# Designs tried in a protein design chat: miniprotein binders against q9bqp7. Part 121

Target 1, 240 residues: q9bqp7
Amino acid sequence: VPQNWFPIFNPERSDKPNASDPSVPLKIPLQRNVIPSVTRVLQQTMTKQQVFLLERWKQRMILELGEDGFKEYTSNVFLQGKRFHEALESILSPQETLKERDENLLKSGYIESVQHILKDVSGVRALESAVQHETLNYIGLLDCVAEYQGKLCVIDWKTSEKPKPFIQSTFDNPLQVVAYMGAMNHDTNYSFQVQCGLIVVAYKDGSPAHPHFMDAELCSQYWTKWLLRLEEYTEKKKNQ
Short names: E, the ipSAE of ESMFold2; O, the ipSAE of OpenDDE; V2, 0.75 times the mean of E and O plus 0.25 times the DockQ between their complexes.

## First folded at step 10 (miniprotein)

Design wb19 (at its last look DockQ between E and O 0.75; V2 from the best seeds 0.00; counts 0 for: pae O 2.2 > 1.5)
Fold by OpenDDE base, look of step 11:
Structure wb19 (fold): chain B 240 residues (1-240), chain A 103 residues (1-103)
Amino acid sequence: as target 1 above (240 residues)
Amino acid sequence: SERIKRLEELAKEILRLVEELRKITDDPYVLYLLDMAELLAEFALDAAKRGDLEEAEELLKWAIEYLEFAVEIVKKLGVSPEIIERLERVLEEAKRTLEELRK
């Protein structure tokens, strides 16, 4: 049990999204602070076994691709991910804020992959927006807050070359999502509450993306795990 | 042992290099690489303290590799050549030190 328990949901915020669909999605800039990011917390609290597995995978990839090939691969993966997020932001943004859609950004297998998910996405409230949990002292940049199949969700878009049909295969992504949810629900910059999460795994080949929906119960379960990771991080930093 | 002390010093040097790189970039991917390098260096430091020298060396090798990637990306992002050259020099020194410790 976490020593510093804090609820994921804010009882002071109404569960009903205030019917005022903000005409424009929120985009709060991330401030560079001494406050750790969600991603930093998760990364620095990986187990030795997790690190070992990642490094073993890396070494295998280097053996297959060579050092330069692996560098190129890694760079390409990053670039593709970035472009995918930029394309999604463009798609989900109101038409008036559509900067010149680089049509080339929309011509990706990843965008094709998520088309069926995008059909069920509406009521976009935030895009690439910073969240801060003032009490628990962490920050994050969330991809999207929108309604998915009529449920308001924090949506996290992921790219993969390999099928990830199970939420368990998304590693720490569920923790990331609930961390963003908890922060948003207690961030004064946001007037609404989220109760659900959605991880969307997009595929390079354009095959249908896998949506991993997280209901309030599942979010609460992962929230407990997140709090434990945050405590571990905090303790680690006190001892340094 | 002298070897333990040197491994600890190398781990600390890598940690310093991570902090220097954090000052010059906000790129999320670079920050991810830096966090990995930091984590690996911390684990190496712990391994060295336990006398697990082989583990420490391997972890430091991996940490250095992540830093090399980080510096390469930062270089592409248009950071000052002077800063990059300094960082590359420190990395090369770290690599040499590790190679010396592995013999």
Scores: ipSAE 0.229, ipTM 0.645, lowest interface PAE 2.2, mean pLDDT 87
Fold by ESMFold2-Fast, scan of step 10:
Structure wb19 (fold): chain B 240 residues (1-240), chain A 103 residues (1-103)
Amino acid sequence: as target 1 above (240 residues)
Amino acid sequence: SERIKRLEELAKEILRLVEELRKITDDPYVLYLLDMAELLAEFALDAAKRGDLEEAEELLKWAIEYLEFAVEIVKKLGVSPEIIERLERVLEEAKRTLEELRK
């Protein structure tokens, strides 16, 4: 158990819609801050084993693509992910905001891949929105908060491009989701409770995306692991 | 050990370069590369302190590779030529230092 344990769920909040809920999804901007982000905490607390596995993958890719080819590949993966998130934000926003959007952005294989998931998504509450845990002192930028099959979820959209996706992002995905969830549940900018997570892995070739649903129990298990990573990060910074 | 001290100095220099680069860009991909370089350099410093020279050298090599890629991207983003030239020079010095230590 972490030394500074804190609950993921806020017993004073409900996940049910009420009359005071905003009609437009929230989009709170992430501000430059000395407070660490979820992604920074996770990256800075990777184990040596994880780092060595990443570097072995990198060397295999360099053998296949060449050094410049590998750099182009990784840059393209990052750019494709960015464009995919922009497209999803546009699709899930009110229809008026889609009016002058780039149609090519909305017609990628990744977007085709998630169509069947999007049919089950409704009641969007937040998009590309900043969260801050005031007590545990971390921040994050979550992709989406919406109902998936009737359950309010923190939804994290991921791209997978064969032969290999970004290994780092895939490994810590459940921890990212629960970190955002815990922050949102205790952030005064939000009034609702999230108890479920959803990681959606979309494919470039348009093959059906894989949803990984996380119920409240699974979220609680990953929350404990997130608190341990946060503790490790905090101790590391004290020693610098 | 003299070699341990030189590896520690190199790791600290890499950490300084990471902080300099963070001040000149907010590009998410560059920041990711800088975070990786920082983590690798910190592991290298710990390895050097334990006397694991082979691990420290390999980790520093990877840290420098991430920094080189970061500099390459910020150069394309139109950062001042004077800043880029200084960063490239310091990185090349770090690469030479590591190559000498690995022999």
Scores: ipSAE 0.365, ipTM 0.727, lowest interface PAE 2.8, mean pLDDT 84
Fold by ESMFold2, look of step 11:
Structure wb19 (fold): chain B 240 residues (1-240), chain A 103 residues (1-103)
Amino acid sequence: as target 1 above (240 residues)
Amino acid sequence: SERIKRLEELAKEILRLVEELRKITDDPYVLYLLDMAELLAEFALDAAKRGDLEEAEELLKWAIEYLEFAVEIVKKLGVSPEIIERLERVLEEAKRTLEELRK
């Protein structure tokens, strides 16, 4: 049980925007400062066992690819992830036309992988947008807020070739989503809130992506786990 | 006891280098590498305080590897040659110190 419990939902907010909200998705700029990001909190609270498992995986990859091969591989994974998110932002933006888009950005197995998911996405409210939780003192950059099959979700896009323990944890993916949700629901830059989450795992070979839906109850359960990780981070940094 | 103090000093030097690198880039991959180096150096500091010297040395070796890759990427991002040369010298000194402690 966290010592500083705080609710994930704001009862004063609707899950629908005010009539005056613009049709263009929100894109609040992220400005790094002294307040930790969601991803930093999660990474800095990894257990020693998780770190040793990652280093074991790293060493096996270096044996297979060589040091330079491993560096190239991991840099390429980050580049593909960056391009995937850029492509999704472009596809989901109502302001762009197909002829104005970077065609190389749109050519990807990962983009093919999510096509069936994108058919069910509508009402985009935010894309690549900063969130801040003033009370709990953390920030983040969420990927997307939109309706999925009629439910307004914080949507997080993940890429996968095979298990990638150094940059993914099945346990941490839900924590990331609820941390963004809680921050958005209490961020004055947003006039509405979201009660559901969606994690979409896309595949390099174009195989159909796997959606993982999180209803409000599941989000609340993971929110408690997020608060414990944030508390652990805060306690750890008090002595530094 | 003297070896413990030297390992603690090396871990703290690594943490200072991480802080310096954060000030010169916001590249997400570099920041990930720096976060890993920071975590490893913190684990190493804890291991040294417990007298687990072999564990501390291994953790510091891994932290230095993350920093080496981070500096390599920062160099490609177009940071000035003087800053890169200083970073490389500090990192090479850290590597030599760890090599001496492992023997």
Scores: ipSAE 0.719, ipTM 0.880, lowest interface PAE 1.0, mean pLDDT 84
ESMFold2 (binder alone), look of step 11: mean pLDDT 85; pTM 0.855

Design wb2
Fold by ESMFold2-Fast, scan of step 10:
Structure wb2 (fold): chain B 240 residues (1-240), chain A 103 residues (1-103)
Amino acid sequence: as target 1 above (240 residues)
Amino acid sequence: SERIKRLEELAKEILRLVEELRKITDDPYVLYLLDFAELLAEFALDAAKRGDLEEAEELLKWAIEYLEEAVEIVKKLGVSPEIIERLERVLEEAKRTLEELRK
């Protein structure tokens, strides 16, 4: 049990749209400060098992690709992920221009992979938007908040190469989603309640992306695990 | 030596379960989970062969966690009850073997 427990959902908020909600998706810029980000907390509190597997994966990849090949591979994976997120933001934004579509829409396997998911996404309320938990003191940058099959979700877009996936992000994906959710639900810049999450894994070869839906109960379970990670981070920082 | 041999056999059992799951599903996310489980089991087999008992156990534990998720998803794909029962039995056997190694 976390020593500093706090609820993920805000009982004073609703997931239904109201007249005060903006007509365009929110995009609050992430401000750099001493408050830790969700990704920093997760990176600094990786389990011994996660660190061990990441190092083993890295060693295997270097043996297969060589040191320079590994660096090129990881740089390319990062670049493709960045472009995928930029393309999705453009596709889901009502203000996109033809020029922006031409520049950002990679008609790549990843974009083809998510087409069937995007058809079920509507009512976009936030894109690439900053969240801050004012009580628990952490920040984050979420990908998307929208309705998926009628449920308001924090949506996280992931890329996978299948045979050689980047192992590090696999274990913490649900924790990222609920951390963003809890922050948004208690952030004064937002007026609505999110109770569901969605992790979408897109594939480089264009194979259909897999949606992993997280209902309110599952989000609550992962929230407890996130609070433990945040507590571990805070204690680690006090001892430095 | 005996414990090393048990870890090697467990890793091989996990790899066989991965092969069975690959035959019954084309779900991209399940295949993604199976790729991880296969990699972890291969690393565990290598660790066991090197006599690194602790590393092998941790890798096999993680492989089993991925397989659990894969089996749960496969159950929802409408696969025959007989196949589901067999997969659950093999997964449970793997879990028991790992637990016995920790004693």
Scores: ipSAE 0.006, ipTM 0.227, lowest interface PAE 10.9, mean pLDDT 79

Design wb20
Fold by ESMFold2-Fast, scan of step 10:
Structure wb20 (fold): chain B 240 residues (1-240), chain A 103 residues (1-103)
Amino acid sequence: as target 1 above (240 residues)
Amino acid sequence: SERIKRLEELAKEILRLVEELRKITDDPYVLYLLDMAELLAEFALDAAKRGDLEEAEELLKWAIEYLEDAVEIVKKLGVSPEIIERLERVLEEAKRTLEELRK
């Protein structure tokens, strides 16, 4: 149990739509601060075992691709992820039109992969939007908040390659989602409550994306683990 | 011991270099490389304090490799030649220091 436990859900907020809710999805810009981001907290609290496994994978990939080939591969993975998120923001934004977009950006295998998921997404409330937990002092940039099959979710879009996957720890993905959720639920820039999460893994070859739905109970369980990671980060920073 | 102090100082120098690089770029890939370098240098500092010199040296080597990758990308972002030359010089000195300590 974390020593500085705090609830993920805000009892003063409702998950029901309000007449005063904006019709356009919120996009609050992320301002860099001394306050740590969710991604930095998670990256800085990886275990030694995880780091060594990652380095072993890296050395194996270098043997296959060469050192320059591995650098190009890794750079391309990050670039493709960025382009995928940009395309999804464009698709889900009511102000975007196909006439104004690069056709190649909207026709990637990753976009094909998520089509069946997008059919079940509606009521978009936020896109590429900053969140801050005022009490726990962390910030983040979430991908999307929308209804998935009728439930309001924090949605995180992930890319994966076949057969040459970039080995990233997927066990931190649920922590990332609940960290954003807890921050949004306590951020004064937002008025609604989110209790569910969705991790969508899209594939480069266009194979159907895998949705991983997280109900309120599962979110609460991962929230406790996130609080432990945040506590670990805070202690580590104090001892530097 | 003197060797432990030198490893600790090298880890701290790497951590300072990471912070300097964070101020000149917001590229997601570069930030990822910097996060890895920071984590590895912190693990190296902890290993050195415990007397695990072999582990500290290996972790510092990996941290420097991530920093080298980060600097290579930053060079393409239009940073001034003076800053690039300084970053490359600091990295080369760090590499030299580590090789001397591994002997």
Scores: ipSAE 0.287, ipTM 0.699, lowest interface PAE 3.1, mean pLDDT 83

Design wb21
Fold by ESMFold2-Fast, scan of step 10:
Structure wb21 (fold): chain B 240 residues (1-240), chain A 103 residues (1-103)
Amino acid sequence: as target 1 above (240 residues)
Amino acid sequence: SERIKRLEELAKEILRLVEELRKITDDPYVLYLLDMAELLAEFALDAAKRGDLEEAELLLKWAIEYLEEAVEIVKKLGVSPEIIERLERVLEEAKRTLEELRK
């Protein structure tokens, strides 16, 4: 689809706080529906090369861990990621929520890894919140919208472990961020504009997380690639 | 070709199983496994239509493996035993069909 007909930024919106913005971060619940999610679109438009590379990696891991060991490993990686996101939501939420923190959620190496990034995060406007692009008909659940070093960003928290059990390349991570950004900018549940992205890669051993900042120009470049993936998904489903 | 038609029907059966499992769970990891099974079955269907039987068989094998893991997890999440037994029977039949077609 042409990018100029479906822009990522909404000219009717500002990235500055206004009086109508809630004092508490927004958390719109994600509902099960037939509209495709960002992650579904990206997974369903993977190439055969990516699939074969994943299966080759999987076979090597099975040789090392055994069938049951590999299944436990992959499900545990997913579970650790979920717990990491839950901990971050708790940390960034209002003080009343922080008093109820699960001590075990705060002890992970992943949380230690992101401490230096968190000191630069403020003005949280949304946490674990659903977004929907009303014109392009896709939905997503974004991790966080907040100011990073003074710039309003869609922030995506990633865990890093070698080798990766899930096929989401670092290239697909920027597509996910801009897809959420474009959806939020055109979602009537939100009143502000986001023009920047931040991908934070946290490490299990507590090594300092790597922030990958995406300015407005870079977001626009990845938006074009996201629109192509969305078009591929739509055409694929029409032909089946 | 009879073999092509049978591979196409197997791929379609796997796609139907994916949709049934999506209705009975919202577990994020299970949904990931189902998305992988769907993608692999769709690639298998395309390979079968092109006459690439070796690729279709390989992709269907992988799709079934993802579905088997999904069913095992859903079984532990308290879904009706009757539904689980039916899903397990369909998966076993799919596995047998694939083994027969590879000969």
Scores: ipSAE 0.098, ipTM 0.582, lowest interface PAE 4.3, mean pLDDT 82

Design wb22
Fold by ESMFold2-Fast, scan of step 10:
Structure wb22 (fold): chain B 240 residues (1-240), chain A 103 residues (1-103)
Amino acid sequence: as target 1 above (240 residues)
Amino acid sequence: SERIKRLEELAKEILRLVEELRKITDDPYVLYLLDMAELLAEFALDAAKRGDLEEAEMLLKWAIEYLEEAVEIVKKLGVSPEIIERLERVLEEAKRTLEELRK
């Protein structure tokens, strides 16, 4: 159990829209800080199983592709993910028009993969926006906060290649989502409450993306696991 | 040796469980857990073939842990009770086999 337990939801906040909500999605820039990011905490506290799997996967990929081929593959996966997020931000931003968007960003198989999910997304509140948990002392950059099928969610967009997924990108996705959620719910830059999460896994071949919806109970369960990872990170940092 | 053959058979049984679970769910987090279990079981099979019994046993233990989490999530997704009962029975049998081999 976490020693520094803190609630994920803020009892002083509502999840309903109000008149003070901005008409344009929030995009607070992430400031470089000594405060650890969600991704840093998770990367530094990987489980024994995750460390072993990542190392063995890397060895197999290098054996198959060569060192240069693996480096090129990794760079390509990173670039594809970046372009996917840029395209989604453009699609979901009310300030962009179809004629102003880069046509090439919108033609990827990943964008085709998520089209049916996007039909159920509305009421976008934040895009590529920084969050900070002032009490627990961590920061993050979330992808999207919007209504999915009528429920306000922290939405995390993930890419996956078949049959050889970039294994590192699949680690701890639910913990990442709830970490952002807890931070946003207690960040003074935001006035609303989010209680649900959504992980959307998009596929390079354009096959339909898989949504993983996380209700409030499930978010609370993952939040406890996130707090344990944060505690582990803090202890490791004290011992260096 | 008999112990090597039993570890190899256990690894293959775990791989069969992974494939069975893949047929009954599209949940991306469950699929992630299954990918982890599959990779661990494949490495366990390789370790057993090399005669590295200690590594094989450790990897199979971790594979079973991932499968246990996957089954718990799938139960909540409304899969047939008969299917869940069978999966739980096979998984418990795998756990007992591993404990017996580690004695």
Scores: ipSAE 0.015, ipTM 0.417, lowest interface PAE 7.2, mean pLDDT 81

Design wb23
Fold by ESMFold2-Fast, scan of step 10:
Structure wb23 (fold): chain B 240 residues (1-240), chain A 103 residues (1-103)
Amino acid sequence: as target 1 above (240 residues)
Amino acid sequence: SERIKRLEELAKEILRLVEELRKITDDPYVLYLLDMAELLAEFALDAAKRGDLEEAEYLLKWAIEYLEEAVEIVKKLGVSPEIIERLERVLEEAKRTLEELRK
């Protein structure tokens, strides 16, 4: 029912380039407001199983590393993820002139890991760009919109350190991707249609990244699940 | 309901693989990864029992990823190449089974 009223794809839009489309990737800044972000909705609607798994993982890590060691580990994971995203934005934005220092920062195992994926990425339309679903009232900041093997995708870059995976950020990845897709398809700041998703998991040691491609049908299935999470979030807020 | 039974069998296969990996290493971090795979497979079994096939498939995908990471670590800890090849083959078979169930 909700999917019939709020479809993920906009039938009035095309995935083909238009002469009126910008030639440079869009980067619309995310602004603070009372409208919930995709990440906030997902965090506030975690299942009991997700919460249990996260707490158990946290306790095991604290037991192994100590409380200060755990904080240092998680801070380093976030910092490496941020640097990886900044490096990818720089690589995929040909207008940016790389400085020597920036070139050295781009040389990491994670960047080595994604080289074979990047060879299949072209036609970049948006990088680190804000999206808003005007009707469903949520916002997000997507990583990248580009063609992967000829198909226009919302691309989400993830890092995984083989010895110590960060569990929470990867659990809802497909929902995050389709939430961004649905928002972009109904955001007046964008004129094109995206129907596919791609989650790329990069590895710290440089071993080949794993691409998880989501076709239109799979995206539609996850869109239904995202709508349920958004509804749950709305109900929780009404009761507070 | 045939799909439910096949998901249950896949979850049980993952649980057997966890038990097998526990016998070949005492590395604390590998044991943590195996604990996570076990939890995910158990939750997948519960989801399948409730008829939530999408959630069961999603959880089994995660369990397999944890097992793949565990196998990569035990490779570096000096486990026999023959054992590693067999474990990788079983994981590849599990991944194929899951993709078939996803249609």
Scores: ipSAE 0.006, ipTM 0.217, lowest interface PAE 11.1, mean pLDDT 79

Design wb24 (at its last look DockQ between E and O 0.02; V2 from the best seeds 0.00; counts 0 for: pae O 6.5 > 1.5, placed apart)
Fold by ESMFold2, look of step 11:
Parts: sequence; structure tokens; C-alpha cells
Structure wb24 (fold): chain B 240 residues (1-240), chain A 103 residues (1-103)
Amino acid sequence: as target 1 above (240 residues)
Amino acid sequence: SERIKRLEELAKEILRLVEELRKITDDPYVLYLLDMAELLAEFALDAAKRGDLEEAEQLLKWAIEYLEEAVEIVKKLGVSPEIIERLERVLEEAKRTLEELRK
């Protein structure tokens, strides 16, 4: 149980933006400061056991691929994820993208993989947008806020081929979503709030992406775990 | 002991390198590598203070490996090449120090 509990939802804020007013999705710029990001908090609060497991996996991959082969593999997987996010931002908000869409960006198997999900996505409210929790003192950059099957969600896009050493571990995906949600719900740059989350795992071969929906109750459960991780981070850095 | 002091000094040098590299780049993959190096160096400091010298040495070896990859990537980007050359020299000194401590 966290010692400094704080609610994920803001009772003074509506969870329903005005859908009848077509608006450009929000894209709040990320500002550099000493306030920790969600991903830094999660990375810096990995247990030593998790780190040793990760290093053991890394060593097995290096035995298979060689040192340079492993570095190329992880770099390529990271690049594919970056291109995937760029493509999704372009697809969901073409007026905020390059003058012309990059055809190579749109031809990936990951984009094919999410097509059935995208047909259920509407009412995009934010894309690649900064959030800050002023009271709890953390910042983040969320991927997307939109309706999925009629429910307003913080949506996080994941590629299926993502090696463990990246900034987001499998255990932490739900924590990342709720941390963004809690920050957005208390950020004065946003006039609405969100109570649901969606994690979409896309596949390189174009197989149908797997959605993982998080209702408000599940989000509240993960929020408690996020608060514990944030407390661990804060205590750790206070002694430095 | 003298080995504990040298391991602690090496971990602190790694942490300083991490902070210098953060000032040079916003590349998300490089920042991830730096976060890993930081975490490993902090675990190594704790291990050295507990007298777990073999664990501290292994953790520092891994931290240096993450830093090596980070420096290599930033060097290929061509940003601040004179600063990167200095950081490469400091990193090579750290590697030599760790090898001397292995025995």
C-alpha cells in the first residue's frame, strides 16, 4: 500500500469531450526539466532480480547472434517500433504530418496488423502528447487518446518483436498506461479525462493485432502499483 | 578496503559519464542505455558497500558495456565529436581500471 495515495480520476473533470466539435488532436510539447518521466521511473525501479534475468537473456542472444549481431538486432527492432509510431501518428492525424505521407512508412506489416483495430478507433483527442502530474511530479508522452469501440481510452501501441532491453518491459505496460492517464486527468492542458486504457500489440507479419482493454476498475488497481513504483523512485533519488 | 574504494570511485565515474551523455542527446534508445548503466552502477555501489566485490565488478562490467554502446551510437550521429572523443578516453580508462581489479 502506497504511503501517499492520490486518486487516478479527477471528480471535477468530465470524462466526455465534446464530440460534436471537430478539433485537431492535442499535441502538447514535451519540456525538458528535472521532473522524471514515466519510463525513467519504471526503468530505475527494476529489481536486481529482473536485471539479472535480463542480462542472462541478453547473453544467450549474444551467443546465438554474436556481439555485433545482437546490437544490430536490437537497433533494428527499436527502429521498426519508432517507424510504427510515426506511421500511426500520420494515419490518425494527417494534417500534423509531413506534406505527403511516406509510402514506405505505411507499407509495414505492423500497420497491416492494426487495421482491424483502427476501424474501431474514432474521435482522436490527442497524439504524441505530453502529460504532467503536477502534484505527484512526473511527466510522460502518451501515444494516443481516442475512442475504442465507443470508450475513450489512453491507447498505447506496441510492436510484438521488442527485445527486453527497451524502455518498456512487459510487466510495466499497464503501469505506463495508468501513469499517463493519471497525469492527463490532473494536467491543466487537458479539459477532459479518461478512465479506460488500451494496449495494442501489433505483429510484424501482419497478423491481426491483439487489443488489451483496461476498464476503470482495472486501471485503478494498476494505479496503486504505479504509485508504489513512483514512491520507490522518489525514495531512491532522495538518498543521492 | 582499497578495492572497495576503487570500485566505488569507478561506479561514481560511470554515473558522471551518464549525466554528461544525457546533456548531448535526446535519442530514446541512447537514453535507455544510459538509464541501464545508471541502474547497474547504483547496484554496484550498494554491492561494494556490502563487501560483495565480485557482484560489484560484474555489475560495473555490464554498466560499461551499456555506456560503450551509447557512446558508439552518439559518435555515429556526429553530434559534438570533440566531447565524444573525450568521453571515449574516459570510458577506456574505466575499462582498464575494471580489468586491473578482476585478478
Scores: ipSAE 0.643, ipTM 0.852, lowest interface PAE 1.2, mean pLDDT 84
Fold by OpenDDE base, look of step 11:
Structure wb24 (fold): chain B 240 residues (1-240), chain A 103 residues (1-103)
Amino acid sequence: as target 1 above (240 residues)
Amino acid sequence: SERIKRLEELAKEILRLVEELRKITDDPYVLYLLDMAELLAEFALDAAKRGDLEEAEQLLKWAIEYLEEAVEIVKKLGVSPEIIERLERVLEEAKRTLEELRK
C-alpha cells in the first residue's frame, strides 16, 4: 500500500463532461523544471530484472548491428514515433489549425493501422498537452484526451515494430496513462476529469492497431502501482 | 548433466504457463509481465545450454517472480477461482523445483 495515498479522481470536479465541446483542443506547453516527468519516474524505478533484460537486448542488438548501426536504429525508431505522433496531432486537430498536412506524414503504416480506431475517436479536448500533479509533484506530456466510443479517455499512442514484444509494446504504458489521468484530474489548467484510459498499439505494416481500453476500476488498480513507483523514485532521490 | 536437463524442463514449463495466462487475460500490464517471464525463460534455456547454470537459475527465479505478480493481478481481475488455483499450483511446483535445483 502506498504511504502517501492520493486519489486518481478529483471529487471536486464534476464527472459530467461539460457538454461544451471545446472548439479547440488544449495544448499546454511542458515547462522545464526540477519536477520529474512520468517517463523519468518509470525509467528510474525499473526493476533489476527489467534493467538486465534491456541491457541484454542492447548488447544483442549491438552485436548484430554494430555500435553505429544500433545508434542509427534507435534514432530511426525515435523518428518514426515522433512522425506518427505529429501525424496524429494533425489528424485530430481542427481543420482550421491544420498546418499544411505533410501528405507524406499521413502515408505511413502506423497511420493506416489506427484508422479504425480514429473512427471511434471524437470530442478531442487536448493534444500533446502538459499535465502537472501539484500535490504529488510530477509532470507529463499526454498524447490525447478524447472520447473513444463515447467515453472520455486519456489516449496514449504507441508504435510497435515487428513483434519484439519486450521493450516497445506494453512496458509500463498503463502506469503512464493513469499517471497522466491523475495529474490532469488535479491540474488547475483543466476544468474536466477523465475516468478511462486507452492504449493504442499501432503497427508499422499497417495491420489493424490494437486498442487496450481501461475502465475506471482498472485505472484505479494501476494508479496504486503508479503511486508505489513514485514513492520509490522519491526515496531513491533522497538517498542520492 | 541431469541438472541442465531439469533446468531446461523448468524453463519450458514456465513458457507453457505464460501461454496459458495469455489465453485468459488481455490486460496490458499482465501481458507485459508475461513477456518478461517469457524472455527470461528463453534466456535461461540458452544459459542452461551453455552450461551457465547459475545464470539459468537466476533467470528462472526472476521469471517466476513475474508470473507470481501476473497471477495476483489476474486474480484481482475476477478470473475463475478454479483457473487461479490451477495456475498457483503450477507456479508453486515450479518454485519448489527451482529451489531443489539451487541446492
Scores: ipSAE 0.017, ipTM 0.320, lowest interface PAE 6.5, mean pLDDT 85
Fold by ESMFold2-Fast, scan of step 10:
Structure wb24 (fold): chain B 240 residues (1-240), chain A 103 residues (1-103)
Amino acid sequence: as target 1 above (240 residues)
Amino acid sequence: SERIKRLEELAKEILRLVEELRKITDDPYVLYLLDMAELLAEFALDAAKRGDLEEAEQLLKWAIEYLEEAVEIVKKLGVSPEIIERLERVLEEAKRTLEELRK
């Protein structure tokens, strides 16, 4: 149990559109300072066991790919993720010029993978947008806030390669989503309430993406776990 | 012991190098590498304090490997040559120190 509990949802907000909502999705720039990001908190609170497992995987990959091959592989995972996010932002933006920006971005296997999910996405309210939790003192950059099958969600787009997968914790993905949700719900730059999450795992070979929907109850459960990770990070930094 | 003190000092030097690199880049991949190096160096410091010298040496070796990759990427991001040269010298000294301590 967290020592400093704080609610994920804001009772003063609604998930319904209102007249003050902008015609284009919000895109607030992220400015980094001493306030930790969601990703840094999660990375810095990995267990020693998780780190040793990661290092063993890394050593096996280096045996297969060589030192340079492994570095290229890891760098490419980050690059492919970035390109995938750029393509999704372009597709989901109501601005025609962004959709026409680079047709090659729209032809990746990852984009093919998410087509059936995108058919159920509408009412986009934020894209590649910064969030800050002023009380809990953390920041983040969320991918997307939109309606999925009629429910307003924080949507996190993930890429996965079936061969030679990059190590990633499935527990961290839900924590990332609820951390963004809780921050947005209490960030004065936003006026609406998000109570649901969606993690979409897209595949390089174009295989159908897997959507992992998180209802309000599940989000509340993961929120408690996120608060514990944030507490671990804060205590670690206080003692330095 | 002298060896414990030297391992602790090396871990702290690695942590200082991580902090310097954080000031000169916001590249997500480099930041990931720096986060890993920081975590490993912190675990190494704890291991050294507990007297687990073999674990501390292994963790420091891995931390240095992450830093090496971070420096190589930063070199390509348009950072001052003088800063890069200094960072490379500090990193090479850290590598030599670890190899001497492992003897």
Scores: ipSAE 0.448, ipTM 0.772, lowest interface PAE 2.1, mean pLDDT 84
ESMFold2 (binder alone), look of step 11: mean pLDDT 84; pTM 0.848

